# VH-VL binders against q9umr5: the designs that were tried, part 161

Target 1, 268 residues: q9umr5
Amino acid sequence: SYKPVIVVHGLFDSSYSFRHLLEYINETHPGTVVTVLDLFDGRESLRPLWEQVQGFREAVVPIMAKAPQGVHLICYSQGGLVCRALLSVMDDHNVDSFISLSSPQMGQYGDTDYLKWLFPTSMRSNLYRICYSPWGQEFSICNYWHDPHHDDLYLNASSFLALINGERDHPNATVWRKNFLRVGHLVLIGGPDDGVITPWQSSFFGFYDANETVLEMEEQLVYLRDSFGLKTLLARGAIVRCPMAGISHTAWHSNRTLYETCIEPWLS

## First folded at step 5 (VH-VL)

Design pe41 (framework fv_nofazinlimab)
Fold by ESMFold2-Fast, scan of step 5:
Order: sequence, then C-alpha cells, then structure tokens
Structure pe41 (fold): chain C 268 residues (1-268), chain A 122 residues (1-122), chain B 112 residues (1-112)
Amino acid sequence: as target 1 above (268 residues)
Amino acid sequence: QVQLVQSGAEVKKPGSSVKVSCKASGGTFSSYAISWVRQAPGQGLEYLGYIIPIFGTANYNEKFKGRVTITADKSTSTAYMELSSLRSEDTAVYYCARVEYSPWGSHYFDYWGQGTMVTVSS
Amino acid sequence: DVVMTQSPLSLPVTLGQPASISCRSSQSLVYSDGNTYLYWFQQRPGQSPRRLIYKVSNRDSGVPDRFSGSGSGTDFTLKISRVEAEDVGVYYCMQGTHWPYTFGQGTKLEIK
C-alpha cells in the first residue's frame, strides 16, 4: 500500500486549506493515510520557528514509527522551512519524498500584505531594523527575513534560517547534514506568479545578491560548500525541480495540474 | 527603576468608549510588551490583551475582540487601552503591566501600574 | 481557555502558623522550551497586584523566604511557612503558557 503522507501548513493556515490536496491524493492513490497537522494554526503560525519545529517533531514521531517503509512530507510555504529543520534535527526520520510547496528556502525579501498588516509603516528596505532585533526573532516571519542589503545583520541575528542553511556555523551542523541527507527525494515547487514569495526562486534555493540580481542554487555558497547536503543530493539525483507559471501563493495546494505534474509522481 | 503610571478615574455612560493611558519610565519602553488586565469590584483578574510597541502589534482576548483596541506611542513611552460599547459589567479597575516577550524571559507581569477605576453608570 | 482553579477560596490562618494555597490547571503548563510559566501574585487591600513567584518556584527580589512555590504539570502550591500580619490579601495564580493568559479566582488570606 502507499506510504503515509504528513502535511505541514504555512503562515495563517489551517488543515482546511488542504481539502483539495486530500481529494487529489485520494483519487490517484486511494487508501493513502494523510495526516494534516493541526498545530500552530492561524495566528499561532507567528510563533518562533524553532518552537514550531519542536511541536511538529512530537506530532510526527508516532506517525513515522507506525510506517517502517517510510513516509512522505508535503510542506507548504513557511511549513517548508519547518520541514527543513525537522529533517535535520531528527536522528531517525524515515522520510522518502519531501515535497516543498512554494517555500522561501533561502528567505524572503518582499513587501506583502501579511508584512504590511504586521508592520504597517515599514518598507522592505527598513524591516531589517525590526526583524533583526531580539523581539523580531520571536516572530516566525522574521526568522526567514533575508535582507540582501544587510547580509551581515542577517547572518548575526537570524536565529533560524541562517543556521539551518549552514550560513552561520553551529555545533550540530554535521549531525544536521547527516540527518537531512537521509531524505529520498527533495521535490522543489514554485513559480513566478506566486505573488508572495520574493524572490520566487527562493523556493528553489536561489536568492538575491547585494544588487537584487537572483543567483540560482548552484551559485550559492551554501550549495558550493555543501553546507547541509544540497550538492550531495543533486549528485545523487535526489533533487527534483518543478517550476510552474500561473499559480498564485494560495493556490499551490488546490491546483490539479500542479498536483499531477509535480506531486503525484513522488507519492509511492 | 521601572514605573508604569496610569491616567485618572473615568465615569462613562453605557454605549460610550473609554481610553486609559499607561506611561512607562525607568526602562526601555520598546523592550517589553504592555498588557492590560481588569478587576471588577470584589472579583478576580481578567486579561484583556497586549501590545508590543516596537512592532505596533496587538493581540486581544477573544472575549473582548472587536471592543478593545490597544495602541502605543513610542515618542511619549505611553500605551493606551480603548474599550468601546461600554456596559455596566465593564465597571472595573484597569491595570497595565509589563511582559518580556521572549521564550527565555522571566519578566512576565513584574511591574504593574497603579490602576484606573472606570465606572459605567446604569 | 485554560481554567485555573484555586483552593481554598477563603483561608483564615492564625498569626505565625503556616498557610498553603493550591492551584490546578485544566491542561499542562509546560511550554515547548521546557519551562513552566506559572506565577503567583499577592494583592493587598487597595493596592495593585505584586508578583511573588515566577516559573513555579522562583522568588522575586524582595519577597521574604517564608514564601515558596512548588509543583509541576497541572498541580501547583504556594506556601507561607509563618504567616505575618502584612501577608493579608488575595493571592492569585496565573498561567502564561497558553493564550489567552488566565488567572485563578483568588484566595483571600485573613488572620483569625
């Protein structure tokens, strides 16, 4: 039978957002046990990402233990960063496919309605003053704020993203890399019409340089240094890149063509 | 030395609004959240909400959502709590108190204002 | 919401004798960081609440040694080893682990 699927939602989300995804999985892989984790829903999704990682870790352990053949993760938006950390901190995960749905894997640098609601008088150019403070790092969205014009502050103040990406040294880096490398497939999904993830190439480990020119994954220091295993995974043939145009941020989990093209092939 | 000083007593009519101030001194206003708690005569303590001045971010107890608004003015180190559509059961002493917004912090409700009596007539 | 239940609600005590107040939460107060955000406050007549204990058992600066907090999970206790006249007031427990923050109904300590 099919491996169980665990779904991790994003910012201001809940399990209801995935009703269409569950319908698609049931149609193509009937009998699949799909668990959408009801943790850190709504405003709780603003809690620090390390807090979310701990809570989701406790929830996934019994699911993984029941499935000795392995499990699949589908992690949406901010949830993709939670899953990145889960795969690194868990010494015994048995994840086959990690499917990242439009997640800001190298960070976020864009003016969005979510940021304007939280920080109504701030532009993306001055948000670093808030996000790279101790108080800012107590909010999930600031944990992956990556201002390319203040990279020194990002590297020093980021309590989450800079560490899991190996952009700043950490005592656990070697163990985190070893754990992450156990994943069977890293499936990266995103596209230019997302409208929220900025730059959209962040979903594929691309990001802005100091001139706001996007450099792709293979040009990033984290890839070149193989800081958490991207170069090793790519050499192993374990990274799948599935860009798709025409999909807005809130539609990645409810587009049938996207599901059939980018997700379905990786659910065994 | 941290002090929270609140505005004076208010008497209001049902259906009106009240706005209470809380001025912080002796500490970094932006380093802490300011919480609002009320106490009806002879009753216990009830939490209304908080503001984190550095963000302007406020959150409210669901019971008061839609009626309470908490704001802050960093230039005067003052937080405000406005409660609308007042009812007789809103008669209470309203307190401000500081909270360190950090998972590693221990400064939850370590300093309180003196309280502001708000009376809502019949 | 997390319900905080105190017992007793009225606590008459003889001067110099010990006093004990119980606080129970409807769910565990252990936060994801391993800390338990349980607080005890004293409110003397006509005054603002004053924090006595933070994180279950830590006394605030200036709080006499006769006050102690203990407990874990859902069951907590505030003890006064030898009650003095100045201890008269209402005592509240509070949880800061779950939103919204909630208080116990209060225990009135009075000298008999």
Scores: ipSAE 0.006, ipTM 0.426, lowest interface PAE 11.4, mean pLDDT 87

Design pe42 (framework fv_nofazinlimab)
Fold by ESMFold2-Fast, scan of step 5:
Structure pe42 (fold): chain C 268 residues (1-268), chain A 122 residues (1-122), chain B 112 residues (1-112)
Amino acid sequence: as target 1 above (268 residues)
Amino acid sequence: QVQLVQSGAEVKKPGSSVKVSCKASGGTFSSYAISWVRQAPGQGLEYLGYIIPIFGTANYNEKFKGRVTITADKSTSTAYMELSSLRSEDTAVYYCARDLGEYFSSRWFDPWGQGTMVTVSS
Amino acid sequence: DVVMTQSPLSLPVTLGQPASISCRSSQSLVYSDGNTYLYWFQQRPGQSPRRLIYKVSNRDSGVPDRFSGSGSGTDFTLKISRVEAEDVGVYYCMQGTHWPYTFGQGTKLEIK
């Protein structure tokens, strides 16, 4: 009798990554229907995030329709941003717990093996020239690239993150906020040893200022202005923060202690 | 459909430089990378390097140690490969090929140019 | 650099018979995204290389289904189920997982 769980993977990832997570859920909540969405796998995860949102939306609609008591979302890494947008664009979502596993909710500003392979001579300080071009915005990683030294370019060029965070105006912003606020619980998970998400506090809506000093969620303009409902959710007691040290980026979905501490309590 | 057309054959003296062109048509030049590969007579294929025209970033096989330079002119949709300090062992057919573009369709190392014969002789 | 080793280097085949080419890499070609960037190219006499197979087993558009690729990790095979006269040429494997990209030494397919 547990609510169904829908899992959304991350950059250069696939449904296979979640086999341990499925085992944990089966052990603690036997009978739970878990659907790992096998869309935009591998290199296809580089497609623009709005394209991914549309595809995942089409897959999620029938699952939600068959579960009148509600569903839970577990969204990993880049997948957490897809789920942010799903909760905003879907007028009919019935999500209880949205569990975000180490997702760059305020964006990414750091070197990774993915970026080095795509842009081997580029430094994080130079990537804004590529990402904030029309061509760069055709790649998912650039949709949430947030250079704290070029905030004006981020605000003008980001076709995805700046819009879903309410950092730039959009005609649908009021409806997106109303839809997002229907979520029962926003469970944020991340940690200092992730090694990929930079700054790691981005998973908790913290981010760098122009001096690369991290400001936490409550100091962000998006929170203070309540642009998409974070302040309202926190006031309702609906935001859960679960930081954990010692976990690398590819291990969030396969660590038993993490599961028992941060995920299991929110799967009703 | 993307097509790549290369410049004509060259005959060069040892110690000189050669610059081969590769003109792209069909599709957005800035949306993909151009790789360069060579083939000595009767030998196999050897990778030289690539350029991503949108930001002018090039990367080179270390074997050519400062001898190869790859550039692009976006206004003419043309990539160039220049090889300096030519030796007899640089005699080869030089190919350009589309690379790194259209991840969504997996169009890597396709198509290839027709090749440019570079002969280094005394 | 990743070394790509092909065998055999010379492959005489009777028309209508199957042919098989092996390609081995000195390191795993599995990329961090779970994909294996192993390619097969055909070069007919006097022509540019033509891509036949990408990501181990995917046939390029216009490539006959008698060509198939298989393998994983470090061991890969290109098979031609029934060799035709037009298949004469040199076949190369290539890895795009590790920089710099490297090719096998080539296998010359000949009709006997």
Scores: ipSAE 0.006, ipTM 0.411, lowest interface PAE 10.9, mean pLDDT 87

Design pe5 (framework fv_nofazinlimab)
Fold by ESMFold2-Fast, scan of step 5:
Structure pe5 (fold): chain C 268 residues (1-268), chain A 122 residues (1-122), chain B 112 residues (1-112)
Amino acid sequence: as target 1 above (268 residues)
Amino acid sequence: QVQLVQSGAEVKKPGSSVKVSCKASGGTFSSYAISWVRQAPGQGLEYLGYIIPIFGTANYNEKFKGRVTITADKSTSTAYMELSSLRSEDTAVYYCARDRSGWSSSWEFDYWGQGTMVTVSS
Amino acid sequence: DVVMTQSPLSLPVTLGQPASISCRSSQSLVYSDGNTYLYWFQQRPGQSPRRLIYKVSNRDSGVPDRFSGSGSGTDFTLKISRVEAEDVGVYYCMQGTHWPYTFGQGTKLEIK
């Protein structure tokens, strides 16, 4: 039998987006129990990420409790950050594979059409004025806004991402690291044609420096300091990197080749 | 069930301003954006702009920028479109419409107000 | 601005016969997220526009299955497999991919 799979959606999304993913899993791993969590759909996905983490935690606990051999997580876009936090705050998670589908793990700094719709007069260079306010931090998208030109504001104002990445101190950091390290495999998926996640290397823990040059995971202070366990996981052989070109943001969960190459091998 | 109800017809002089309202009922007003579209008699549809009530942000078609202002009053679930420096060619039916709640949303332009006729004449 | 061009602009059709309306955009309507934000609206005489199709091919609830949308990139089609009397009106395509959002000129469907 196969371990159960739990799917967590992204910003302005719902369970309906994963119809093709469910079909692929059923074809290659028939009998797998797949639960697509139907929480924080649409505009509710804008709620603070810590509120979403609490809600998803309550949904995930009974599924994990019924699967003593473990479960797999497939977490899309913003959902990958929810799953990052779940793995840290849960003292008893039994996640084998955490599959992150194009999630901005080091944050987002993109002047995309989505941001122009939400903030029409704001370029990415100006969004820090909204996001790094107390009001802005009540919205999920601002919880992972990471302006490389205002890193001091990001470190001080980010109520979510800076804390789970260990970029700012937190009383629970040691426990969160211990919990996260219980994961069997961290499978990172993303690519240059995503068009939404900026820089796309954020899906692989790379990010912009102050000159907007991308530094990869191994050059990040969070990796070098092993703040939440990335260096330890890499040394264990537990990190899988699966970049793929030609895939737009809404296609990661509906591309068969991507599924067969990057996801299927990690669903035991 | 979402319903958008607009204010009544207006007759205005050239050079004046008009403010049209769009009251939303059914569903949460802050869960979506409100767009404004106009239609001159016997002509096609022309997009004016939108407002996202939750953020208080609005965006305008450049053709109308400087003349159009779109606002929202969350306490009354009402969006407003104000057009200034009116000309005879601004004579049109003005519509409000529900816009997306997000990128995966199917809500784009799925509910429309009944329209408000604005006539600009000397 | 993206120009949306409809053809024909006038569409006389016999009851029960099929009808087809073309809509072409001056540039690709594929958004950065991979979605294509092309819509079809019906406006019956004296009424507000009613959305029939969203994202190229998705029919709204309550829209008869004789209406279908298809296309990709810059070339889109609305088809009515069997025209009924209540279909009289003006049909508009619209793009929501590029700012500002723009409409086609409209196609007036009339029974002959």
Scores: ipSAE 0.042, ipTM 0.608, lowest interface PAE 6.6, mean pLDDT 90

Design pe6 (framework fv_nofazinlimab)
Fold by ESMFold2-Fast, scan of step 5:
Structure pe6 (fold): chain C 268 residues (1-268), chain A 122 residues (1-122), chain B 112 residues (1-112)
Amino acid sequence: as target 1 above (268 residues)
Amino acid sequence: QVQLVQSGAEVKKPGSSVKVSCKASGGTFSSYAISWVRQAPGQGLEYLGYIIPIFGTANYNEKFKGRVTITADKSTSTAYMELSSLRSEDTAVYYCARDLSGYDSSWEFDYWGQGTMVTVSS
Amino acid sequence: DVVMTQSPLSLPVTLGQPASISCRSSQSLVYSDGNTYLYWFQQRPGQSPRRLIYKVSNRDSGVPDRFSGSGSGTDFTLKISRVEAEDVGVYYCMQGTHWPYTFGQGTKLEIK
């Protein structure tokens, strides 16, 4: 029998987006119990990420309790950040594979076609004025907005991403790191044709410097300091990187080749 | 530079609803939030909630959840505050104000509308 | 909700004399970014509130130098070094650190 799979959706999304993913899993791993969490759907996905983490935590606890051999997480886009925090705040999670589908792990800095009605042209350079405020941090998108030209503001104001990445100190950092390190595999998926996640290398813990030149994971201070365990996981052979070109942001959960190459091998 | 102009006074019956407008001019409407505050005659200030037009999202003081709705129309640079199930204790001047709280911003409540008197009486 | 307590609530002062208003919060107003989101507003009779001070001690442009703000943590003070006739009105402190925003009860400054 296969370990249960829990799916966490992204911004303005719902469980319906994963119908193809469920078909693929059923074809290759028949009998797998897949639970797509119908929490924070649509506009509710704009709620603060810590609020979403608490809600998803309550939903995930009974599923993990019924699966002593472990579970797998498949977390899409913004949902990947929710799952990052879940793995840190849960003292007793039994997650084997954490599969992150094009999630902005180091943050987001970009205007995209999909979000232009939410982010009008010229807002990219000015969004820091809104996001790095107490009330701006009450919106999920601002919790992972990472302006490389105002990194000091990001570090001081981010109530979520800077904390879970260990970029700013927190009393629970040691416990969060210990908990995160229990994960069996961290499977990172993303690609240059995503069109939404900016820079796309954010899905692999790469990000812009002040000149908007991308520095990869191994050049990031959070990796070098091993702030939440990335260096330790890489040394254990627990980080899997699966970049794929030709896939747009809304297609990561519905592309068969992507599934067979990057997801299927990790669904024991 | 920034100016907020509110709709005129309203007299409403108990149980009805009122919708107050706040039209912004000067500056980019989507670059800041609009907060709503009320003041009963001879009393202090009470916070109702805000809207951030760029996200189309609003948040409310728990005391008013279920009765207050704050919306924005970006095409007319206008924010609206609607309060339902009116009672006599809702009689107050309702203010809109520009809001943006953050490290490099000093725009939190720096510009206010002129106020709209809402009287609830039978 | 964070409770903001002002004292005194009524402040009769003689023209040219100093005035001081206290504001106390039930919780620390230091936000995670290191800023303290404490504000002072003036409301003249029949007018909308006007912000005088933001982030404890920063004076808004156009606000006379006689107004100053100070304090830390939970205890804050607004001081007017020499009261003028135009200063008559109600003064409110406000916190923006914790949701929802909350105001003090107001201090009515009157010329004696």
Scores: ipSAE 0.007, ipTM 0.487, lowest interface PAE 9.5, mean pLDDT 88

Design pe7 (framework fv_nofazinlimab)
Fold by ESMFold2-Fast, scan of step 5:
Structure pe7 (fold): chain C 268 residues (1-268), chain A 122 residues (1-122), chain B 112 residues (1-112)
Amino acid sequence: as target 1 above (268 residues)
Amino acid sequence: QVQLVQSGAEVKKPGSSVKVSCKASGGTFSSYAISWVRQAPGQGLEYLGYIIPIFGTANYNEKFKGRVTITADKSTSTAYMELSSLRSEDTAVYYCARDRSGYSSSWEFDYWGQGTMVTVSS
Amino acid sequence: DVVMTQSPLSLPVTLGQPASISCRSSQSLVRSDGNTYLYWFQQRPGQSPRRLIYKVSNRDSGVPDRFSGSGSGTDFTLKISRVEAEDVGVYYCMQGTHWPYTFGQGTKLEIK
């Protein structure tokens, strides 16, 4: 029998976006119980990520409790960061595969159409002024804004990403690392044609240095220090990297080839 | 149940300004962008600008830059569109419209106000 | 600015017959997120516009299934499979991909 699958959506998204994904899962793994969490959809997805983590936690606890053999998580875009935090704060999660669909795991820094719409007079170089304020940190998008030119401000002001990545110290860091390491597989998916996640390598724990040169996961301090267990997971053979070109941001959950190549193999 | 209710008709002199209100009810005001669109008598639709109340940010069609200002008051769930230096060519019905806002959703104009007729005459 | 061109601008149609309206954009309407922000609105005399279709082909709640949208990139179509008397009005396409957002000229559908 197949383990249940829990799906967590992204910014301004809802469960309806995953209808194709559910069809693919039903086709290849018939009988799988799939729960798409329709919490913090639409505007509510702008609420602080720690608030979303609490709400999603309350929703996943009964699902995990009913599945003693484990569950799988499929977490899209911003939802991948929610799932990162869930795996760290839950002392007793039983997640086998955590499948991260184009999530900005090291943060976001880019002048995308989305950013221009939200802040039309601001460029990516200016957004730190808004995001690294107490007011800005009340919005999810600012919780993972990672300006490589103001790393000191990011480290001091980020109430979410810097903490969950172990880039700033936290009293619970050791427990969060222990909890995260309980995951069976970390499946990272993303690609150069995403068009929203900038740099796209953020989905694979790569990110810009101060010169906007992308450094891959193995060159990141978070990896080298093993702050939340990436180095340990990689050594254990538990990290899967599945990049795919030709897929735009809103197509990761509705592309059959992507599903068959990157997702299907990890849904036991 | 979402409703946008606009202020009443205005008659203005050339060179003056007009401020039209749009009060939202039946939904979460700050969760969406509020757009403003106008329609001159017998003509098509023309986009003026939008405001995203939750971020306090607004953007304007360059055609109206320096003359249009869109603001929002979250405490009263009301958006405002102010147009200054009025000309006879600004005679139109002005509409507010609600849009979903964010990454994957766009401003989709799913609910519209009833319209406010602004007449500019000497 | 992106130019939205509708054809025909005047569409006399016999009750019960199909009707088709074309909308073409001067640039691709696919946004970086992969979505196409193309909308269709209906405006009856003296009323506010009413959204019929969003993101090319999605019908709004309460819109009859005789209305359908299709297209990709720069070429889009609104179809009414069987025109009814209530369908009289002006139909507008709109793009929300490129700033500033722009509307087509409008197509006046009338019963002949």
Scores: ipSAE 0.226, ipTM 0.705, lowest interface PAE 5.0, mean pLDDT 89

Design pe8 (framework fv_nofazinlimab)
Fold by ESMFold2-Fast, scan of step 5:
Structure pe8 (fold): chain C 268 residues (1-268), chain A 122 residues (1-122), chain B 112 residues (1-112)
Amino acid sequence: as target 1 above (268 residues)
Amino acid sequence: QVQLVQSGAEVKKPGSSVKVSCKASGGTFSSYAISWVRQAPGQGLEYLGYIIPIFGTANYNEKFKGRVTITADKSTSTAYMELSSLRSEDTAVYYCARDRSGYSSSWEFDYWGQGTMVTVSS
Amino acid sequence: DVVMTQSPLSLPVTLGQPASISCRSSQSLVYRDGNTYLYWFQQRPGQSPRRLIYKVSNRDSGVPDRFSGSGSGTDFTLKISRVEAEDVGVYYCMQGTHWPYTFGQGTKLEIK
């Protein structure tokens, strides 16, 4: 039978967003047990990412325990960062495919209508003043705000992303790397027409330098130092890159061609 | 324990401005947005705008944009709504209400201030 | 702006009998997260509005279970299974899905 699939949603999102994805999985892999986690839905998705990681951890442990052959994770947008941390903090995870749907793996630096309620007159150049404060770090969006013009502030203030990416030292870094490296496949999905994730290459571990020129994963210090295992995974043949044009941020989980091309092959 | 306490009634002349305060208690001022709603005598409710104190951001209903300014003073846990160029049609009870937070999907409009009567008369 | 239409505007009811208020929106209130941000408020004479229901059908703590909300998309209902004297007041629906947030005209519930 097929391995169970666990789905983790994104910012201002809920299980409702995945109704089409569930239909696609049922059509191509009938009998698959799919669990869409109804935690931190809607505005509660703004809670600190470490708090979300603990809540999702408690929910996934019994699912993984009942599936000795392994499970697959499909993690959308901000949810991809939650799953990144889950794989690092869980000593006993049995994840085969970690499928990251347009997640800002190196961080976010862009103004979008998606954030309009929080920042209705926002300019991306000024958000570092709020996000890199202790108060700002109590909100998930600020946990992965990565201003390339204030990298020193990002490194010192980020309570989540800089630690998980090994950009700032942490006593658990060696254990987190060992745990993350147990994943079977890291499937990265994203594209230039997303419109929310900025730069879109953040979904593939690329990011801006100080001049806002995108440097790809292999040019990042995180990769070159192998801080949490990206270089090792790539050498092992375990990283899959699946970019697709023409897909907006809210359509990654409801596009059939995307599903057939980038997701379906990694569900076993 | 959450309370929103507003300033007292005001009587203003046309063309002047009014500034109404809303003091939050119960310890969560920085964690939630504060919305402003008004009610003309014998009429329904009308939304003015909101402020998110932790981010220093405010947004306004286009109908009042340019006349309404919403601010917050974190040191006193107080939000303010200032309405300028007052007209007789602005005569209403003005309410502050706790709105969306960064944490809870159920905090929207769950606590309201007692209201402040603003009368605009010539 | 989204128009919220309530009916009836005046609702005389006999004590102990059920009451029902309709609220219709000019646009769907389903937000992109799948939630429907529709609220019901009660305003007793001389008092501030009090939230009764949030997200269509969720009852606030302390609100009696004789109050219930239902509906989807553009058509919503507030029901009181057995009206009591303390229920006298004006009831408003409100949408928080589309900016700017808008209220219905209000329904005045009176005991006859």
Scores: ipSAE 0.031, ipTM 0.581, lowest interface PAE 6.9, mean pLDDT 89

Design pe9 (framework fv_nofazinlimab)
Fold by ESMFold2-Fast, scan of step 5:
Structure pe9 (fold): chain C 268 residues (1-268), chain A 122 residues (1-122), chain B 112 residues (1-112)
Amino acid sequence: as target 1 above (268 residues)
Amino acid sequence: QVQLVQSGAEVKKPGSSVKVSCKASGGTFSSYAISWVRQAPGQGLEYLGYIIPIFGTADYNEKFKGRVTITADKSTSTAYMELSSLRSEDTAVYYCARDRSGYSSSWEFDYWGQGTMVTVSS
Amino acid sequence: DVVMTQSPLSLPVTLGQPASISCRSSQSLVYSDGNTYLYWFQQRPGQSPRRLIYKVSNRDSGVPDRFSGSGSGTDFTLKISRVEAEDVGVYYCMQGTHWPYTFGQGTKLEIK
């Protein structure tokens, strides 16, 4: 029978957003047990990402324990970063497919509606003043704010993303890498018409250099140094890249063609 | 000037559905969420859910999950609240309200629609 | 869900005299950002609710100085320094810290 699926939502989101995804899974893999985690919904999604990781960890442990053949993770937007950290901090996870739906894996740097909604007078060029303060790091969105023009501040101040990506040293880095490498498949999904994730290639571990030129995953220092295992996973044939045009940020979990092309094949 | 203008009163039969509209002006759709609150005759206020129109993101009070759907049409700056499987207990005035779910000193429910009476009777 | 408890539920008051409404929450309303998302609304007969106070003590634009909010943690108060005839209506407190958002049961202010 099919492995259970655990779904982790994004910023200002909730389990209800995934009703179409659940319909698709039921149609193609009937009998699959799907658990959409109702933690850090709505405004609570602004809580620091390490607090969210702690809460989601407590929720997934019993689900994984009851599924000795393994589980799949589907993690949307900000939720993909939560799942990245879960896979690193859990020394006993049994995740087969980690499906990342348009998640800013290398961070976010864009003048988006999220930024203007949270900080109406801020622009992407000056948000570093807020986000890289201790106060700013109490907000989830600032935990993955990655200003390519202030990379020194990002590396020093990021309490979450710089650490899980191995961009700044951490005592647990070796253990986190070992744990992350237990994953069966890393399925990366995203596209140029997302409209929120900036640059959209962040969903594929690409990101801006200091001139705002996008460098793809294989040109990133985190890949070249194999800081948390990307190069090892790619060599194993365990990384799947599934870009799709024409999909806006809020449509990744409700597009049937996307599901059939990028998600369905990985739900054994 | 900020205004939320709701659709007119409805009389519905038990088991049917109702869809109430809320047209926003004055920049509400570009910066704010729209929340829905109901009030049964002579009773207090009860929160149903919200939508963030710019993202299409909605969330609901657990009491109403499965029966309430909140949507938005950005081209007409209109939010909709649809309630299905209507019962006599759903008879109430339904309000939309501007809700800012972001970091600012003027947060939630600073502007309200005029209300829409929904009567459920046989 | 967070329970919001108001007292009194019925408040008869003489014109020109002060009035006070209490609101208590079953959990602390301090959010992780350090803000307290406690609101007060007024509903005059036949009208939509109108926000008077946000974040415990901030008066909304156009709200008269005679209205003030105070409190911290789980205990909050709305005060009207001198009641006017136009103040007749039902007053509600609301919390926006914990999902789902919840309202107090309402306090009906009447002129005696």
Scores: ipSAE 0.006, ipTM 0.514, lowest interface PAE 9.0, mean pLDDT 88

